# Designs tried in a protein design chat: VH-VL binders against Transcription termination factor MTEF1, chloroplastic (MTERF1). Part 7

Target 1, 262 residues: Transcription termination factor MTEF1, chloroplastic (MTERF1), of Arabidopsis thaliana (Mouse-ear cress) (q84x53)
Amino acid sequence: AGETSDTGILFREKLIYLQDLNVDPHKALRVNPSLRSAPISSVVSVETLLSSTGLSRPAVGRILDMFPDLLTSDPESEILPVLRFLSNEISISEQDIPKSISRCPRLLISSVDYQLRPALTFLKTLGFVGRDTITSRNTVLLVSNVERTLIPKIEYLEEGLGFTREEVAKMVVRSPALLTYSVDNNLVPKVEFFIEEMRGDVKELKRFPQYFSFSLERKIKPRHRLLKEHGILMPLSEMLKVSDGQFNHWLLELRLRSAERR
Below, E stands for the ipSAE of ESMFold2; O stands for the ipSAE of OpenDDE; V2 stands for 0.75 times the mean of E and O plus 0.25 times the DockQ between their complexes.

## First folded at step 2 (VH-VL)

Design K14 (framework fv_bermekimab)
Fold by ESMFold2-Fast, scan of step 2:
Structure K14 (fold): chain C 262 residues (1-262), chain A 122 residues (1-122), chain B 107 residues (1-107)
Amino acid sequence: as target 1 above (262 residues)
Amino acid sequence: QVQLVESGGGVVQPGRSLRLSCTASGFTFSSYAVHWVRQAPGKGLEWVAAISYDGSNKYYAESVKGRFTISRDNSKNILFLQMDSLRLEDTAVYYCARSYPWYLGDTYFDYWGQGTLVTFSS
Amino acid sequence: DIQMTQSPSSVSASVGDRVTITCRASQGISRWLAWYQQKPGKAPKLLIYAASSLQSGVPSRFSGSGSGSDFTLTISSLQPEDFATYYCQQANSFPWTFGGGTKVEHK
């Protein structure tokens, strides 16, 4: 059973415990005021459950600092269902659960019934099944709201670019990060540059949806401008997937081939 | 300016082999998928074969599958069509054509060569 | 395979006439259709792609319309150099297929 009241001594002990875990006590209390009266056994129980999955103490501390509401969560009714969902419905191996959580700590504060399972069901309709099933590598897709976040991105690709749902689904399965990008801040500026300055056909984007994962200012624009200056046309994948050194070497090679009289 | 020039056509006997070539200039050949499209005398256009920009993917019309082989030499900007077991029905002008966009898929043919004629002796 | 049917097979026209050519796909191809012009003894030339996009260098008297299964090429005012055979092509799926052609000839 936990402590029934928080006296000055018990409160101080709680603050010291949080500090030892590298959790900011002032931030935690501001975000989660119920922490003032919660027994220290509550915090210990949460840490113990998370550590039992294989998470290191520093990793647990980072998660609790990021989401202080977890400090007063009931482990069995609020945290354990997420862990069971990952192992039973996603089929993530016990050894990979810590990796899944470390990559996406927001899983732990997400409702299984109202967020994770509906998102999984929606993603399955897009083609995240079989070889492309959700794994420890892409659980971040599960924490996005279907109606407010995922569907608007799909609709932009369908209606804004003139693609069918089947074509968009294939793009998203091929490049799952598309579902994490902002329409206004990422997708729209990159589409505008591709059409207006690169004179590209939008159909090329469905063949190489990874285009949207590259920096517009640091990679797409500089490389396009270099190719344009030299009169060279290169597939998007060759243009964007290689290091700066390799790109410069390829540019030199293409220029040399163009100059040869053989 | 984009140019595609076919060669290798001629008069052949049924059952024999012939190799067509298409030399490309005025664009980065290694960055584009390219095609062979044929046209029988007085008839319409028939797509024959395609090869991806890097040569890794090859596609054939059902009428030529197993008899024709498409290949390319990106170092020399040359597209090839090896035609084996030639039939009378293969009589046509053979055009090479560039993919638009550069990849195979939702494919149009934006530039064409002038064609090379393949006919059969009487 | 997607079958492409062109109508008419030939049309007789005079310079200045409005010419309309129709192409029907045996199944839905969205907007993925091109139009080509072929003059006697010459290679085909791309006029229009994606049903309505005019290829660079092609005169504005050429226009394309349609989606799904029914498509139209229009020449608003026929010029002497427009007497040729016109072909539609579906780009939606492999194998890529052409219509049978429409010959635009002098009256």
Scores: ipSAE 0.000, ipTM 0.382, lowest interface PAE 19.9, mean pLDDT 86

Design K15 (framework fv_bermekimab)
Fold by ESMFold2-Fast, scan of step 2:
Structure K15 (fold): chain C 262 residues (1-262), chain A 123 residues (1-123), chain B 107 residues (1-107)
Amino acid sequence: as target 1 above (262 residues)
Amino acid sequence: QVQLVESGGGVVQPGRSLRLSCTASGFTFSSYGVHWVRQAPGKGLEWVAAIWYDGSNKYYAESVKGRFTISRDNSKNILFLQMDSLRLEDTAVYYCARELDYWYGDTEAFDIWGQGTLVTFSS
Amino acid sequence: DIQMTQSPSSVSASVGDRVTITCRASQGISDYLAWYQQKPGKAPKLLIYAASSLQSGVPSRFSGSGSGSDFTLTISSLQPEDFATYYCQQADSFPYTFGGGTKVEHK
């Protein structure tokens, strides 16, 4: 059975099934070697459960291609608990379950007991309650480890900005994406640029935590340099929230006036 | 008609230098940031370097930093890539590309590409 | 560096099929993501910018979605001219990085 499953007609049928779902079979086998011996009925049962939530066939295939370990998961013990958690503990409506999963497929490979529920509990302590509660739009916050990922980010902002934990908590509730950004690759460079190059007052970051949602190389640095070259000072919110069209118009006007002065 | 045309590619020996050029026409070249992107034969796309609209800011991929120099001449509408100490790993078609609008964050993309110029090595 | 992972590496499809390609960033990149189409021997062509904005002149059957770290390119009804390799590209930070590409092939 193992030999025919691995190299015979049954194995070939699995490859065709995966290809029809737009799942890369070679990548899936490399990431999940147990797929070689798994019966096709096991793979089909996973697809059936995910499709029963309202996910389209292409959406299911995309999820399975991203996380091939799901192809050999037990639907009842490994996937269904996540779906029940979303419905019962977060109170996401049946209609919005597919949207939640499509926005954050990583939910399906996340342990309810060791990841999702601890993260929900922690987020509630930060102020994700009431009108700011976790919904289908921000379930991405649930897939980050509290101790290894979320707390270090908060502690970095606390130390880097000189703010209290309560002040940082208010910042992340106003700009939840902060919790998804890398400390070393996103937060540190943006804080250092703001303090060292922009000579900014860190209290402004407390008032406009959306600063961290803007690209350092694409928006923050280029816009700051241009404003500095022309002796223009403006609040972060006006600098970064101003429409690209308006900013470009100002740049063109400044360049035209400079050319006329030559 | 908006277009970018690369030139300067060819067959070289390892350790030597090449200078690629990219001539822009049909738009205000001095208003746009421009990039070099390469593609090894049969492989995917790899970003190489970028230069600001006025030439004041330059960025490089780590693999080419210290060996390649990006520059531009806005009076002639030309982008350059000076490639020194060339390696076999630099074998690729080199494309110049215009940032759709460097100052529009909503348009972080390369909307105009040249036809590419091949840089390869003699065996 | 931000790593961009595309799925699948290749997909076999027929004219009229719905094709979906995914792109995953190793960290959050907001919506600073573009999609390109490349045919053999030709330069890439921009399809989608800012994750979901359709480039002028690109057919409406192409659409993009996603934000943060997970993105998709969808072709709602594949046409003969759509058989090509597709690439995602992040522009959140330098160095800019491309996905490995997805080849859409004839079934």
Scores: ipSAE 0.000, ipTM 0.393, lowest interface PAE 15.6, mean pLDDT 83

Design K16 (framework fv_bermekimab)
Fold by ESMFold2-Fast, scan of step 2:
Structure K16 (fold): chain C 262 residues (1-262), chain A 123 residues (1-123), chain B 107 residues (1-107)
Amino acid sequence: as target 1 above (262 residues)
Amino acid sequence: QVQLVESGGGVVQPGRSLRLSCTASGFTFSDYGVHWVRQAPGKGLEWVAAISYDGSNKYYAESVKGRFTISRDNSKNILFLQMDSLRLEDTAVYYCAKDQWEYYDSSGPFDYWGQGTLVTFSS
Amino acid sequence: DIQMTQSPSSVSASVGDRVTITCRASQGISSWLAWYQQKPGKAPKLLIYEASSLQSGVPSRFSGSGSGSDFTLTISSLQPEDFATYYCQQANDFPLTFGGGTKVEHK
């Protein structure tokens, strides 16, 4: 004889519990049908474990609302291994664990053995070690599929720009956001503009990979047009790091200096 | 430079509805969480609502829960705020604001803001 | 909710002065704090994120420090364009909350 849940009284108690957590019961039941028969103690144990990390009750509720499959997860075999992975293998400090989870709740539904550890291993081969290790800001890289998401971006930079794997690795360590950018919507248009319109040396892109973090339409193109109109050449970092006001002032000073030589 | 442009503000009567829009350009809109932040005349900043980059998660301040609905159209680069059952205390300039970090939970700081749109009340 | 208390509410200063503004969280927020500058009739501008990281394009005279519950924004040598209202914001948990603001005024 096993434990059984009453679909009347015990089910209603679960609905009240979910509502108190601000979890949508209709969505939770639709996404996770096994919740209907799961004992309430299962749901409580998940909340207890997540709260023990320092997450506020509203934060726990938001996570459970996002991923209702967690409501019937075994805390010890399915959730705790993720928390221990973040603490022990990534070395995220205890006070930053709640923020890491809040920023990337998908960590909690990601397999340590089949997703998180393979991603970490891959990222370490790129140079995410020591002072450049994964932090709570870039845990999104850990839930990214190595074969479908990470490798294609690395291959684009290698094959599309003629860089070695070692050179690409240095670029992504200096600008981790590169691994989150769309190849077709972000990387390709910015590379094509740099090579075809700016007549840039691709070697500058590996020296300043932050180039890809700037807006093509709102910053890169307008500033290049102004420099081209005035016959001025400058490094990408000087071109892009300053505010619009500072850039316009600098451009004016360069123009004035140029005119004085005539 | 990144641009966020709000529209849809105006003069309304209590109990009525109003829909605000924010048009984004200069960045990949679908990669970033976006927020509504308001400021009553002569007062400080108050966070109102947020929506994740893919639209799957929505967050609201207690003062607007059940009355306001945040949504986005990633194909058109537009953020919306549907404001129902408007109250006098909703009088404010409403700003849309962009999360600093892509693909995050929308709890980050706001690196870019729109110019704001005023919502006010007539007798 | 996490409450953010700023002090002072206003400060009178002259060009060249060192200005410090403090922000206290009602609970620990690690380093998840940002600072904004707002000029009359304008949208806020991000100055500092993660307590001490300077936003691109922000002058180096601005700096942030602190962790846990106590944070400080410092302007090492006040310039004419720095007369504005400054806000802190916690990014640790929802609902996101701002400090009440500090107005940096002439004289």
Scores: ipSAE 0.000, ipTM 0.447, lowest interface PAE 13.9, mean pLDDT 85

Design K17 (framework fv_bermekimab; at its last look DockQ between E and O 0.01; V2 from the best seeds 0.00; counts 0 for: pae E 20.0 > 2, placed apart)
Fold by OpenDDE, look of step 3:
Structure K17 (fold): chain C 262 residues (1-262), chain A 122 residues (1-122), chain B 107 residues (1-107)
Amino acid sequence: as target 1 above (262 residues)
Amino acid sequence: QVQLVESGGGVVQPGRSLRLSCTASGFTFSSYGVHWVRQAPGKGLEWVAAISYDGSNKYYAESVKGRFTISRDNSKNILFLQMDSLRLEDTAVYYCARDMYEWLDTGYFDYWGQGTLVTFSS
Amino acid sequence: DIQMTQSPSSVSASVGDRVTITCRASQSISDWLAWYQQKPGKAPKLLIYAASSLQSGVPSRFSGSGSGSDFTLTISSLQPEDFATYYCQQYNSFPLTFGGGTKVEHK
């Protein structure tokens, strides 16, 4: 009777601890059944390691809520290798490690040998070296599947758009986010619009790969429509880099000038 | 203690401009996305705009696109909302709100300011 | 844009009552839904995130459920301090959108 009571109390304590970390205990227990029998010290040890990177407690809680399996992971054998990889092989600064983890918590549950390092190797072939190395902003690329996710994007840019490997490499280094966009849902529609509606030269996309980072429906199309109505042509970079307010202000000024000339 | 304080609201004429400010304290402002949310008198909540922690990404509601500009000065811990071409339908209490987590655009808010009222003269 | 339809617009209840508020999204938003409480003259307060996760410091009488398009906020036993307006909010995609609100008032 005493042992069962103690077990229940300890279990409740663990749940309270999870809640305090803003980890959904129900989700955690559902996703990670081993958590039920794991001591609270397991959770504390993982939290301690993650916190030692500079992560805030809320951030740690978020990460653990996202990936409940981490709650029963071995910090030394399962988490620390990832951190070391980021530090030693990617050369992420100590200050940027928590940023990297916050942006891409999946790093912590990824295999260094089977996912992160192979991805890095591939990315290096695209020019992510030296000053263009992977940063805390692009670590998501390290958790991307090379064969299923990255290569198809490269192939589309090469075969679909007719760019050379060298040109594509320059594009993705300049705009790493390109490798995070869906070919079918992002790249293709934007290219089609650019070529068919905007009557643009595909070469401009090489010069401004950031084009693909902007919303087609909320930015590219509306701005193009306005420009078209006024018979105005402008480079993509000028069209898209400015805020909506700035764009409209600029357009108004142009209209006023045009009216004055009439 | 996390604190957000809005300022800059007042009475304006239609077609005029107004600039709202939100001063942040008690946390690392530069690490968080921040938002503007407004509420017309006696009405519900309406999201207005968002800006990422480093200002690299900006998002706007359709109702304010082309008229409002969100910006921030991380060195001073200040969020701004430049409101141009103001309309009667822009009458509202404007809240600044902090995104829930560091360096992410989560899209829900754990801390809010007290709000600043924007109204129009008859 | 994702439209959030909240119901009812108002509910009269007594202390101790079970109160249920529903929110429907015009499309699937998975579990990217938050619930807020707002009292008169005050800013909203986060209650629930991820459809069912209780924010730190929020009483356990509050609970959220649902996924996809249909969501529910439940107050198991209404307390005097719970009389307020409640809002659902999706954060599946921009633009972020709120429900119309539900005012919980005294019967």
Scores: ipSAE 0.000, ipTM 0.461, lowest interface PAE 12.0, mean pLDDT 90
Fold by ESMFold2, look of step 3:
Structure K17 (fold): chain C 262 residues (1-262), chain A 122 residues (1-122), chain B 107 residues (1-107)
Amino acid sequence: as target 1 above (262 residues)
Amino acid sequence: QVQLVESGGGVVQPGRSLRLSCTASGFTFSSYGVHWVRQAPGKGLEWVAAISYDGSNKYYAESVKGRFTISRDNSKNILFLQMDSLRLEDTAVYYCARDMYEWLDTGYFDYWGQGTLVTFSS
Amino acid sequence: DIQMTQSPSSVSASVGDRVTITCRASQSISDWLAWYQQKPGKAPKLLIYAASSLQSGVPSRFSGSGSGSDFTLTISSLQPEDFATYYCQQYNSFPLTFGGGTKVEHK
């Protein structure tokens, strides 16, 4: 926000207001240049609406610092429709709406008609219905673009790994986090290590999709190296779901059983 | 093309009232703060009053406080100055002036009207 | 109220001269200062804002400098159309206040 274009008495009041909310004013002006000309009453109206949902003032400040474009949004036409969507179409309780927003603030800058509802519709075709419906804990899936993000991930699981559409749908409903992982930076490297280094069967990835939630470098590779050094085979779930202490204890128990065959 | 046109000036008697108007065109009037600035004949500029874009904040010079009232009608794009208890010291050309940016009340002016004269007779 | 003191009150100059006008605030106003040009019978025209930023459409021979309490408007090479009265104005706080003006006139 250049000093030549932003000087003025009321502009200073906006900057002080932002600082009181713990919103970085320099970042906010850089990300949202329209804030320079926005009346302070519009900025206050956004805070007022967000606070009315039950969000604390520090939470509101964090959200506005993360998404400064909200500072110039019209609450009635741009934010309230998102809140109505969460309440009426997702059926999130009034108590859980601030929790859902805190977990995924990006919801507030998403179009209901062009982003949230299309994503919900697509997820329903995969089986996110009834008892498996979207909840306040996984609304992050609604901010993913269907054509550019969700579909490519489904297609990689189908075509890249040889799973049927029905199998992939069951996998993602059981493990919704699969739809949050990058194909190129997460799924592919972990599949390559599993197939090529671990010599694994892809059917095991279908049974244990949580494999993709574990760090390749900090957990998968080190534990595989230890098992390989000792000539031990074990299921992915036993290899990965336990703490380092329990893994090492379990590894010792298996080595002792090898000594019992002595 | 931004345009501000003042009207309502004239010759009055001291102690009487006068209402000045400023008609705006060529820009979104309801988004800008607007001001009255006056200049006595042969003298310098004196800021008189300001009103925010929505009319919620009003500011006055001490010399006119309690006697002058600034207001606006955003549906008609008109700025007003109601001048009561006029004094000989109020003799001036009165300009309306636009604050430079939308909703950012800077306190300096990029466009001015041509002015309307207020003067007195005995 | 912040008083703005301009000096000189008038200057006689020729085309081509460098003209310097000074404005002093009674207290610090950071760089929240504007300069205006006014010709007889006309409304003022904004030249400079934020002490040194040139308004669009204003010739580069005009420049402003200063911060805090002391400010200067400079016309590097006076042109015939520059004979006018110049005002500084602070916008640090209400009430907004102008300097007394400096008349730049023909020798």
Scores: ipSAE 0.000, ipTM 0.380, lowest interface PAE 20.0, mean pLDDT 86
Fold by ESMFold2-Fast, scan of step 2:
Structure K17 (fold): chain C 262 residues (1-262), chain A 122 residues (1-122), chain B 107 residues (1-107)
Amino acid sequence: as target 1 above (262 residues)
Amino acid sequence: QVQLVESGGGVVQPGRSLRLSCTASGFTFSSYGVHWVRQAPGKGLEWVAAISYDGSNKYYAESVKGRFTISRDNSKNILFLQMDSLRLEDTAVYYCARDMYEWLDTGYFDYWGQGTLVTFSS
Amino acid sequence: DIQMTQSPSSVSASVGDRVTITCRASQSISDWLAWYQQKPGKAPKLLIYAASSLQSGVPSRFSGSGSGSDFTLTISSLQPEDFATYYCQQYNSFPLTFGGGTKVEHK
């Protein structure tokens, strides 16, 4: 229905700069209205800081497109503290900082004092220390709110599976992605299928918490149905770790072996 | 609802080629392995070929190896059977059928199409 | 290849009769066997898989039994809609193979 544009030379220059970064200027202006009045030097300083970490220009553009509020952030007071936290408190190597950010751009819009450090402290109480410490591969855990997100997931696993907090902590250290999964959309359906359809012993979930990382519809259900039909029992890890192509090849081999041995 | 519709059959001369198509609807075609099964007039069922959900695995009956090629286009929900060097013994109704379980080469079929007839001129 | 031999080739029956169809594999196929029903001019319909598992929506009067090399399909009380040709199919190994079919016809 209406257009939102500005005909000023400086504003057009800003739009061209954003487009060159593959940042959607209309979306950016809608999400961050401050962009209309912010000097182009603000955007350039943010891009310069992010590029200085080793991020490619396309990667920087994707991050800024995803979080337009960063375009008007003060690099020294809002972005640099996050980078210092990653290098000094988590001890991520300088060369792995770009990987950490690319894996979890949300780190850059997260408060060190109110989000990242409290999350790190909480994760350490669960056992993310020493050789199981937070690394560039699992910084996504740091952007989840402790009270609203992390604790409710742990409580669900305790109550839903009948495990102690220590047992649940061991599960999440072994499979950190558990803390990123939706209770209602991921954990509950997989627990219900395991108990009700697979007639599984919940203790096996404690031994193989990676169960929750596999697609319910694409891997768990179809593989279980096939095994059940033919009276084949196997550990979850053997059932789920192989690729679809490997499972189909195994299926053909199993058929041949069953015919030859019977 | 699940539907498979075959097309491309007709009257051909021996030694010629035909391409059969099977259009799928009502389910996620890209998740299922699909097969071609034929039936000569007044005779029983004979399995012809299979293709896995992603097209990486293909299987053929010995009688059609080297002459028939199975393929699929998951973007259009279509299964194909390219039939080269056709023989009189290829006269049959050709059915497409889907594997029972998604993602698996199960080899038995919960849904079949209506069939398309391939026959030969005198 | 695994050869599937089906018997009898035809059976004459009346509504209410118990009908038994036999399928024999040339080698052991464990329970990797399915049964289909086909009516004239129509595509086959899956009745049973894994030798004894009834497909959803199939009436309980149909049952399958057997393992290894010998299998049976039983219709406990034949209904008018059951007059059709029945096929067994092994899916133990490629190439997939069907039995020759058994026609259940009116007495």
Scores: ipSAE 0.410, ipTM 0.756, lowest interface PAE 3.3, mean pLDDT 90
ESMFold2 (binder alone), look of step 3: mean pLDDT 94; pTM 0.950

Design K18 (framework fv_bermekimab)
Fold by ESMFold2-Fast, scan of step 2:
Structure K18 (fold): chain C 262 residues (1-262), chain A 123 residues (1-123), chain B 107 residues (1-107)
Amino acid sequence: as target 1 above (262 residues)
Amino acid sequence: QVQLVESGGGVVQPGRSLRLSCTASGFTFSYYGVHWVRQAPGKGLEWVAAISYDGSNKYYAESVKGRFTISRDNSKNILFLQMDSLRLEDTAVYYCAREGTWDYDEYSLFDYWGQGTLVTFSS
Amino acid sequence: DIQMTQSPSSVSASVGDRVTITCRASQGISSWLAWYQQKPGKAPKLLIYAASSLQSGVPSRFSGSGSGSDFTLTISSLQPEDFATYYCQQAESFPLTFGGGTKVEHK
């Protein structure tokens, strides 16, 4: 710990440094009280390590503003192991490390031994291997707790929909975002709408698990209402995969053909 | 510092088109979803449109759907709103706003706003 | 669409007063609610996100509470700079919707 002869001036230098990074110093001090006594050189060392990965200064600032605890982290023992894990165990290229961190800054505050590696091991049992291995695109799955978050979602799909573990595993490998969705706020409302309003066959959900990636209010409900109004039945993938423009054009074309036959 | 600066507003005639711009600085624009929110004189706030961080998803209020187009240029840190078939009901100050923290989806809250640009009609 | 009903539409208050503003959603929105402050001729400023989390730089006299459908913004001791219009906003689903606003004005 550093001793200062004028704590006011040195403290102000630290605040100026944080402001230059676009980090809210008052929020950072409130969230991380240890920052008040931390030497500025320690804070700089964290910024230097993150910048060395290829992250821009504004990107580093955003990450540090989101997770002020990082400002007093030891780069060698707390941050570098995460970067090495991404390179060595996930095999993310050096050029993609900044992209991985930018997409999921929570990786940097996650324990390799207690969070990231256990999550990776669990995901591999579901089928995230080979062609479907974890990449820079889906590292967000690694920051979810296996016991408290991932397993309950798998169990909901198994028990709630009557699917086997093998069927659920295939669904999540094809649509990894399923593991990021809230059971109560996302999965349950979409399943209930599909069964109760759409009168859908749940077997279609394991054939098209991407169903859960579409907004219930913005896409699923509006398109279902339009199809129902026109007496049209179609597979979920045809209903949801097309853009709003393509869907509207197709619907107009069907209406024109209907009018021509009259 | 985080800054959003709108431009392109002005006096327009009904049925014409206008393009609004919002220039972002002080943060990595390509990491954030951004929105347009408007406010008619003496009225409350009304959400207009949204675009995801990579431009792949776009959302519109029913009142502007089919007339307005949201887009972004991440290489230039600019958000756009192309407003076609303008109506008197579109009279408002138009704000661009940034979605909040990374832990929230595109349903996130607006942590920073621009100063606004006024769109009015000549009578 | 989720309707946001805000009450009261205006409140007359004095410096030092406790001010309470309520916001009701027509459907459950969990905690996906924000509160904004807007002064005449200025852009809105985020005060509270996730129903109860205070935004950086916002004074501690502001607090939010509630979940599901009923939400409250409280100003524990009104200051001169707090005379403004306040808006709630739901982030549960699109279209995003705002409350009608509450104007906090001098008695």
Scores: ipSAE 0.000, ipTM 0.376, lowest interface PAE 18.5, mean pLDDT 84

